# VH-VL binders against Apolipoprotein N-acyltransferase (lnt): the designs that were tried, part 1

Scores and structures below are computed, not measured.

Target 1, 229 residues: Apolipoprotein N-acyltransferase (lnt), of Prochlorococcus marinus subsp. pastoris (q7v0g7r236to464)
Amino acid sequence: WQTNMPTREKTNFKNQFINDKLISAQKIALSNDAKLLITPEGTLNNNFNLNFKSKIRMLAGGFRNSKNGLRSSLLGYQIGDKTYSSFIDKHRLVPLGEKIPGFLNIFSRGLSAVGGIQPGSDSRFFKWKFTQPLAIAICYEITDGFKIRNAVKSGAELIISAANLDPYPRKLHYQFLSLARVRSIENKKDNIIISNTGPSGLISEEGKIIKLFDPNTEQNDVVNPNFSI
Below, numbering starts at 1 at the first letter of every chain, in headers, positions and changes, except where a header shows other numbers; antibody chains are not in Kabat numbers.
F stands for the ipSAE by ESMFold2-Fast; E and O both for that by ESMFold2, at different seeds; each is averaged over both directions (binder to target, target to binder). V2 = 0.75 x the mean of E and O + 0.25 x the DockQ between their complexes.
[cut] stands for letters that were removed.
Atom coordinates printed by the task and the answers are left out, and those that the model quotes come from them; centres of patches stay.

## First folded at step 1 (VH-VL)

Design b10
Fold by ESMFold2, look of step 8:
Structure b10 (fold): chain C 229 residues (1-229), chain A 122 residues (1-122), chain B 107 residues (1-107)
Amino acid sequence: as target 1 above (229 residues)
Amino acid sequence: QVQLVQSGAEVKKPGASVKVSCKASGYTFTEYGMNWVRQAPGQGLEWMGWISAYSGNPTYADDFKGRVTMTTDTSTSTAYMELRSLRSDDTAVYYCAREYDSWDLGSYFDYWGQGTLVTVSS
Amino acid sequence: EIVMTQSPATLSVSPGERATLSCKASQSVDSNVVWYQQKPGQAPRLLIYGASTRATGIPARFSGSGSGTEFTLTISSLQSEDFAVYYCQQYNHYPYTFGQGTKLEIK
């Protein structure tokens, strides 16, 4: 059907679908008095704009065009934005001396299949107007405990882990969850996990799974993490 | 009966500031955004930015960032736009415009103020 | 910044005839286009939003179409009160930008 459709029309259909889902998600978030909406890695394409002004602050997983290539990012929308006003880019994994080849190799294969996304800054610290400072891990970045610890040392009060685990075996979904729990324990910070088809939920600073959503289902829910001062 | 009533015409010298008011009536002020648009004599329309009457958060067009301040006073249902460091090319009619943003049908400026002429001359 | 380019700059048409006004965006704005009418000494008036939806109280002789980068405003059977300047505006991306206007004149 779409094989005969002009590129412009195909882009419009995809954007409308995403916008419809975002409208629904923001309505649910507002009805529950949420202060921040978070979406998984890769939710927004690289030329995406909202059809509406955002009604809530949103960190959306997506792609952005940069001068040196396509970036995978969490994109920050303030209230009233139709396009993002801030971002933090996914960074290429830089293995330390204690590398985990099997797990990292699978993530590396997935990254290569995504078509040469360019690396961003090493820092995982994200300070954004009207929110507490955050530590951000996009997909395989959860494996880099050094970068997450540095963000917490810089003042981050909450860890946000965003991923698209759709291309990976379910056993690696469990490894992702385990790593997220380790990051929460070692930094004594709550961790919000948001993924497309893998685990999503809230992990306490003690590593307890407070809530875990059913994988492979579309879900919206509100969680209340604890912030450190 | 939605109305946006702006303050009167002003004459200013280069380097001065001007603050234009826009008093809203006939609707719940905090439910709509307020945009500011200017039009130089004989020219087209130029968007300056907007402010959320709900949150008080402004968004400015890049050309005006650093020189413009938009505020609201919800107790009087009034929006304000202040433009500093005026230049002669800031001579224009300044409009406030209420924005209705449909969740899925788009957004538009459905009601406009009458306009405020600001003349910058030495 | 998305540039909106209107053509023609001036369109001379007789009452009772059809006018077609063009608006082109420098990049895709999907259907996020608004049309306004402005008469001398007056604020702009909303005509069409979402590229094709008439605002409340706008006569059926006004219609809009287009998506992506090319948009048209059509006024069938022009009335004497329709002679004005018409602006398109995109709201897909900040900053919001307006076309330079098309003046519709009596021939």
Scores: ipSAE 0.000, ipTM 0.444, lowest interface PAE 13.3, mean pLDDT 76
Fold by ESMFold2 at other seeds, look of step 8:
Structure b10 (fold): chain C 229 residues (1-229), chain A 122 residues (1-122), chain B 107 residues (1-107)
Amino acid sequence: as target 1 above (229 residues)
Amino acid sequence: QVQLVQSGAEVKKPGASVKVSCKASGYTFTEYGMNWVRQAPGQGLEWMGWISAYSGNPTYADDFKGRVTMTTDTSTSTAYMELRSLRSDDTAVYYCAREYDSWDLGSYFDYWGQGTLVTVSS
Amino acid sequence: EIVMTQSPATLSVSPGERATLSCKASQSVDSNVVWYQQKPGQAPRLLIYGASTRATGIPARFSGSGSGTEFTLTISSLQSEDFAVYYCQQYNHYPYTFGQGTKLEIK
């Protein structure tokens, strides 16, 4: 028997909340016959493990430990995983002291507040078992059109743009959406946008907004992007 | 304390419909799925489907598609299962059951309603 | 859909002895199997989930094992209240399916 609960168990309450949200999202995705669940940047906290086996393929925004430090990543969960089996790291960090356009400056301040994040590989191409190849942009990586174009030239058939825009003003949310539309147009690929409090939805390869969810609300929905070769 | 309270026993004629209610208490209704399982007299358990209390979207077992409707009312924390075009072989105890572990997507059930006997006879 | 086949249909065992119940899936369900106990006039009771993990409040005499397609529930020292019907269920793939049950009876 145990009469005391350590403070770390109270911290586990917040991890419990995240797991509850993921369970709900996966059940909704399964009830709608979805094939892939995608969550925004930073959805999972540091060193997060699912307390359940994933029932759907999931790309979840989160953090992972690497040999060279903590990485911000999209973490890939195959069906049956409790821990991620694949990942693509956010690689673009604002260099210290470099002059930055207003849009990127706001993102840089947000990254500094998180602290300790190290850049990953600069490739945005993600090939994952049982999915079409993807081009992935985490947060302001969408501003690097060259890297996204290279991923598409390498065979990526869909662009996925994930962001945490919670600390940012609505002006930045519109800028993020505009950049996502440009990436879709210049690469002729659909773009799925997933953000926590900003724009989420589907942009066509022609840059048309096929679906846009109301920002600042928690929403789960299914979209059917067009893959092109 | 988690509790699932179902509506009372029903006697129906073939061709009629029945709607069974399941009122939940003691937990956050929208965070758990609600499953429906039936058991014919002297027979085993048969999963009929489930409904997300979060989205209101159901998933039905193939044998019941077209005859069953599952709904929820989040304001009263109540799940409903309606079975239409009743046949004599639909005579069974109908259970609502909550997902066991909110951490696991598995559909195994820790809290069951008391069961609702539906008898279909002419 | 995945068919869960339990054997035997009826198992006659004396109190104090060991009972072993089998459940076989028509295709792999990894470890996504649960076991329920059902006594007459009652709703099913969760015993084991994840093939081998006892639910809260379940006595240690109940144990589960298996993975893939073959699963076993073992009751190591039967008590009089253990004589009931036992069901396995898979939760790996829709639709979730139950075995037909194994009745554990005295003799």
Scores: ipSAE 0.000, ipTM 0.401, lowest interface PAE 15.3, mean pLDDT 72

Design b12
Fold by ESMFold2, look of step 2:
Structure b12 (fold): chain C 229 residues (1-229), chain A 121 residues (1-121), chain B 107 residues (1-107)
Amino acid sequence: as target 1 above (229 residues)
Amino acid sequence: QVQLVQSGAEVKKPGASVKVSCKASGYTFTGYGMNWVRQAPGQGLEWMGWISWYSGDTTYADDFKGRVTMTTDTSTSTAYMELRSLRSDDTAVYYCARGPYEDFGEYMDVWGQGTLVTVSS
Amino acid sequence: EIVMTQSPATLSVSPGERATLSCKASQSVSDNVVWYQQKPGQAPRLLIYGASTRATGIPARFSGSGSGTEFTLTISSLQSEDFAVYYCQQYNNWPITFGQGTKLEIK
């Protein structure tokens, strides 16, 4: 929307809108006894801070500034945090001779290069205080089955697939869902899919779609994967 | 400093609707949630619902869900509460009240003066 | 839905004395309790939040305590302006709920 506000107030207004949405999402999550709130890739703006102390553990898609430039990340907020306390960055795919090149071309549209930083010894393994270990795939990273398998072998008990699929055609949405099902089957782990306008839901370790939400609506809902978070 | 000024008293027939306005003033008001609370004559306080100022997200008490609509107009710094299908037991003073952002607007540090709504045949 | 029960319904005390008001929740609300004061013809006024934290501008004679299911509001040295109705409210769960009120009146 367009408002009659000074430039700094316009920036604060966008932050206030996002903060208002996060408050509503946390209220819904807490009302349903959720233990972890997950938001899609790119939900938070660059240099975003909460105006409130988080009341639930939250993995929010957003951006952070690093030494090597802007990073797309899942940002971890513990209870009480107003700034993230942990993160896992989106990483450029390593060239693999066994990948389908045409599919990668579709994923390459719409975003600047990330630059490539790995936050730990295994870039898709995410161990976070007070949560079970996770395997994280941000958008095109779902295509890297090797790194997701390595995260599961390192102890990850759940796969989280976060994406912003709004700029991409619907055929990519189906391909994303299909890849997420494959990752669940080959690793025998549930996979939570979180996207803004694409598929979101829960895929079982057998590849069954347990729940799939309407991709064209804003929704908050609780799913129960095969482990406690 | 922060002030909430509500619209004037109203008399309604059963089955009608009422829309109460609450105009906010003060630079610290934006970013807070708005609650609506009513008090029947000689009775205690009853929470009706909450609305997020900028997002417009609402949470309504079950007793009012389906009959109440809360909205905000950020350009005029005004919140509205509409109660439909009025009954005689809806006779009450209706308050708007600001909740602190850091506590999700769940309790109220600033209250409007109240609006008496009388429902009689 | 969490029921907040206040006691006593009416408390008669003399000015200068100490008043103690109780509020009991039907289930644990941690320390997410507030206290309001309401005088006739006026809107409620915030006194205490977080069970024990005084709101800005509230005199030191007002104090709150408790956690879990049992909470108290204490007014140490009653002034003439303190005779009013007092409400507790929980904000641990939606929907938020109020106690039925305790009227503090002059003996």
Scores: ipSAE 0.029, ipTM 0.576, lowest interface PAE 7.9, mean pLDDT 76
Fold by ESMFold2 at other seeds, look of step 5:
Structure b12 (fold): chain C 229 residues (1-229), chain A 121 residues (1-121), chain B 107 residues (1-107)
Amino acid sequence: as target 1 above (229 residues)
Amino acid sequence: QVQLVQSGAEVKKPGASVKVSCKASGYTFTGYGMNWVRQAPGQGLEWMGWISWYSGDTTYADDFKGRVTMTTDTSTSTAYMELRSLRSDDTAVYYCARGPYEDFGEYMDVWGQGTLVTVSS
Amino acid sequence: EIVMTQSPATLSVSPGERATLSCKASQSVSDNVVWYQQKPGQAPRLLIYGASTRATGIPARFSGSGSGTEFTLTISSLQSEDFAVYYCQQYNNWPITFGQGTKLEIK
């Protein structure tokens, strides 16, 4: 099953709004000497381009076209880019109609609404020349402790957990946060959580919440994670 | 040519409002913002605020919050700045200004010619 | 807010000489500083952005330097048309803020 794409006019309106927000976020990041800007899952639309040159290295949640269909991804922009130059695709999709563990059943309702997204590589290890090696979990992928551990064994020094939690009730936001803490503890790695309306912040390698932004608000802030082996 | 052309000089009484227009031409203005800056006679430059042409989002300087409204009309490529509850120290030249095409536009490479607003008792 | 402080307030210099204008930020603004020139009865004109990059059409006698909190505009071999008021501005943080201006006048 496939969904209709937005019209070009609707896409242009949404793209300009996203560009204005990204410009504001980059200004805040630069004013605080941030080295990397991270945005939640699904922030960028398909075929999105910046209408400005990025002034900071950025990992943005979005979509990209591939040979086998649309992918949900974390997209990498280096300084000077107007389009992404690196990516890591969400791997484990939850198709409509499959049996899902109890706490994940509600997550799949939001994923079904996007429809037709194809799985990417199953590795959660992301190597990008502008950061230390990373372990990436997009949304429900945080439940797969084995794949995240494999990324850490491959050399990942930090976990990044990106999600769109808007479709989910607040008690599942707490469960997402708890899972992120478990991933940090079991792998002894800091974990940056970035979500649109749910918890965002920094979790230490001991599972301590170093910083947690207020949910239900738009917030930009800087955290300094440890990169450790 | 990239140009910003502002409305003509205004004379207002204390307590009145003024609305200055700024017509943009010679560039694709969507994806930009418009700054408003004023300069009292013999004084320096004072930033008043910023508005996005596309989203309509505004950021106002604290000194002007509650008295200023910035708007745009995309059909006429015109930005507006309205200052209410005028007082004598609002006498100034008011400028619209935008930034370069491919940058954030928070510094200003194109300025309007300025609009003198005189608040006379 | 970041305060931009210019010095001197007035600089009297003869044509053909070198002028050095100073701008200090109350906290680091990296290299996100711009310089404007304003002649009487005219709108400001962009001279330098990014602390050191000349805008299109600006003569080479204008140069900018600095990073962090201290910035300098240097005008070598002053011409008669260079006598004006000069403003620095930071664009590192919102709100953007201007220095109070330095008037460059003929000695």
Scores: ipSAE 0.006, ipTM 0.449, lowest interface PAE 13.2, mean pLDDT 76

## First folded at step 4 (VH-VL)

Design p12 (from b12 with heavy chain S52N W53T S55T, light chain N32Y N93F)
Fold by ESMFold2 at other seeds, look of step 6:
Structure p12 (fold): chain C 229 residues (1-229), chain A 121 residues (1-121), chain B 107 residues (1-107)
Amino acid sequence: as target 1 above (229 residues)
Amino acid sequence: QVQLVQSGAEVKKPGASVKVSCKASGYTFTGYGMNWVRQAPGQGLEWMGWINTYTGDTTYADDFKGRVTMTTDTSTSTAYMELRSLRSDDTAVYYCARGPYEDFGEYMDVWGQGTLVTVSS
Amino acid sequence: EIVMTQSPATLSVSPGERATLSCKASQSVSDYVVWYQQKPGQAPRLLIYGASTRATGIPARFSGSGSGTEFTLTISSLQSEDFAVYYCQQYNFWPITFGQGTKLEIK
């Protein structure tokens, strides 16, 4: 079965790449005594399983199959998991339906690239066993200040904003950062931003950028957000 | 059938460089990580570093950072380790050893035969 | 950096007896521990990974146990080809580190 072996190996190459990056990131996180590892939107493939048992609690951007179709999600892995054990689905898809100058036609292509993704619950409150409650925004969900404020009023102590900005122009990267700062200010909560090609870092409850990494490079670092007690 | 075959023994002077090759056969080269481990005469094992054969990313032990470069050529299924600025205490047998990625690629299930590098003044 | 400390440095036993080799990690490495066997002039040989899983082709007389910081390699009914140096290694943290070795000798 030489021919079958190359096909299996090609599939394993893609999964090995993702798993290798995750293994390295978890080892760095453990050596710095981090409590939680967070990765950008869409980091994991559809219904991805780790080829190792997670050594740290991890919220990883990815996709899941649900009874109502494919969901873009932030997937929760507890220590020892190879398959996520909790999740929060992206609710707000990129909107369409206004007049489209030539520039905005790019956003229509972006919606097509996300095709097959179904909306999830509109609540952005995420209570995950063994962590403080979180407010979650995936991609442009950061534009919905009401949903984020409701999550904070429900007890969320930290905002996590995850995005894959690869299909979007740099102008939208800056808008994403600006919106994340506004969410932090109006809710008086720190905001951890994780993106693959755009801004990643920590925004304080006053809207100050505490740390911001260069986009489009592999970087791992530990941040200590303020959990109000 | 699964084999790692290393280049032959080398004699070098202090300050020189050495490049050891490790040719893999009998398996898919990019499906396993590659480690380099050395053993001075009469001594234990010392990990030098690891290379992701799929991405080319490397992690080097601190004692070798700045002096070691690990590379691969996937078209020939060959890993390379270059150690520069050789000192007399670099005299050792140098091993390549693969590890399966499923368990982090950091334990070593197949080892090369070893390459003796002798550094003498 | 995780220090792996093996004991004893040398263990003298007779064929047919049980040998017990110890490996202690300076902090918890969970079950990410490996045991290798090395004979003179040869490359190391994988015996045990994951603290307790025998590698393919390793005889059942080799067994590993432990988790956290304390690990044990046991060789039941020692045979003449088992006299070698044994190394433990952790792979939970970078850099990966080896113990200093235990030499198993004929008594």
Scores: ipSAE 0.005, ipTM 0.448, lowest interface PAE 14.5, mean pLDDT 75
Fold by ESMFold2, look of step 6:
Structure p12 (fold): chain C 229 residues (1-229), chain A 121 residues (1-121), chain B 107 residues (1-107)
Amino acid sequence: as target 1 above (229 residues)
Amino acid sequence: QVQLVQSGAEVKKPGASVKVSCKASGYTFTGYGMNWVRQAPGQGLEWMGWINTYTGDTTYADDFKGRVTMTTDTSTSTAYMELRSLRSDDTAVYYCARGPYEDFGEYMDVWGQGTLVTVSS
Amino acid sequence: EIVMTQSPATLSVSPGERATLSCKASQSVSDYVVWYQQKPGQAPRLLIYGASTRATGIPARFSGSGSGTEFTLTISSLQSEDFAVYYCQQYNFWPITFGQGTKLEIK
C-alpha cells in the first residue's frame, strides 16, 4: 500500500482516519487474494493501536515503545491482532553534531522530526514465520550495502525497502530508487519498495523496475516477487 | 512426538463454568498458535477462538464473546479455555488444536484427544 | 461470517471407486481452505491445506482443488480406512468456519 499521507499530519487525533484507511486497504488486499499487506515507514502514529482485528497479515511502518526508548519499526500483525506481534526496528540514526555525506545529511533533518527515537539492532535480517526470511531497509538504511548483503547471506530471499520520503526533495526520491536497484542487482534478489509520497513498486533481481506507482497518489496493488534466482 | 493432552471429562450444571486444560509436548509451545473447537454430540465442528501463545492475544467467535476466556501458561506449556454461564446446549466435546505458527489462526495440524463437557440440570 | 456448504451430506461409494466431495464458500476465500477427516471417536485429522497441499503423511489418493468459492476433495481408489466424515474449513476470514460435513460410507 502507497499511503500518500503527508508527514505533517502528526496528531494522534488522526487515529480514526488511519484505521479507516487500513480497513479499506485490507479489503482491497483480500479482494485481490494478497497474502501480505505492506505499508510505508511511519504509516502508524506513535502509540497507535488498531480499532479492529486485522483481517490479513500486515507489515506496517510505525513506532513501538521499548525498554530502551521509542523505536521506528516495521510492525508485524497477524490475522486477529489489534496490536503488533512481531517487529524489526530501524537501526541507524545519525547522531546530532556528526559530519555526514550530503545525501545522508538530508535524512538527518527528517529524523529529527520524530525526536526521541532510539536505534535498534544493526541486523537487517528479519525472520517472521508467516513469510520467507526478509532483508529490511527502513529509509536511509538502503545506503548500507554491507548490512543488506549480510541479511541475504543469512538466508533472506526478498528485500523490503520501506520509507517516508515526504520531508525530502524529489531528487532524493530518485537517489533512493537508484540505491534500491543497486541492492537488488548486487544481491540478486527482488526488492519491494513502499513509500508514502516517493517511489513504490517492485524491482527485479536484475535491477529492472517491474512496476512503479505514481508517487503522489494513494495506491494499492499486488506484486509477485521472485524468492529465488 | 508432538502431542496435545487435554483434561478429563466434566459434568456441570447450567450457570456454572468449566475450565479445560491442554498440555503441549514435543515442540516449542510459543511457536504455534492454539485454537479451541467444539463438537456437540452427532454434530459438526464449531470454532470457538484462537490465542497467540507468545503474546497472549486472543480472538473469539462472536457466539462466545463475553462467555469465553482463553489463556496460556508458557512455563508449563499449557493452554486453557474457560466457558462461563453454561447452558445445556453447551454439551459437547471440546478440542484444542495447534495452528502451524504462533501468529496464524489458520489450519490446525495437531489436535488434542477432546474433553467431553456435559451440562445437565 | 463465511458459510461453508458441503455436498452431498452423505455419499455412498464402493471400495476402489472414486469419491468427489464438494465445498462452497458464501464469498471468495482465495485458496485458504482445509480438509479434515474424522473417524468415529477420534479428533479430526488434517488432510489438505491451502486448497490443494497434502499434509505430511497423507496418501497421494487424496487430492484437493479449487479457488475462490468452489472447492473439491477427490479420493481416488477408495480404501476401507477412508470411510469417515470429511469437513472443509476456510481460514481466509475471522471467524474460522467449517462446513457441516460429508459422511462417506460403504455402498
Scores: ipSAE 0.000, ipTM 0.428, lowest interface PAE 17.5, mean pLDDT 76

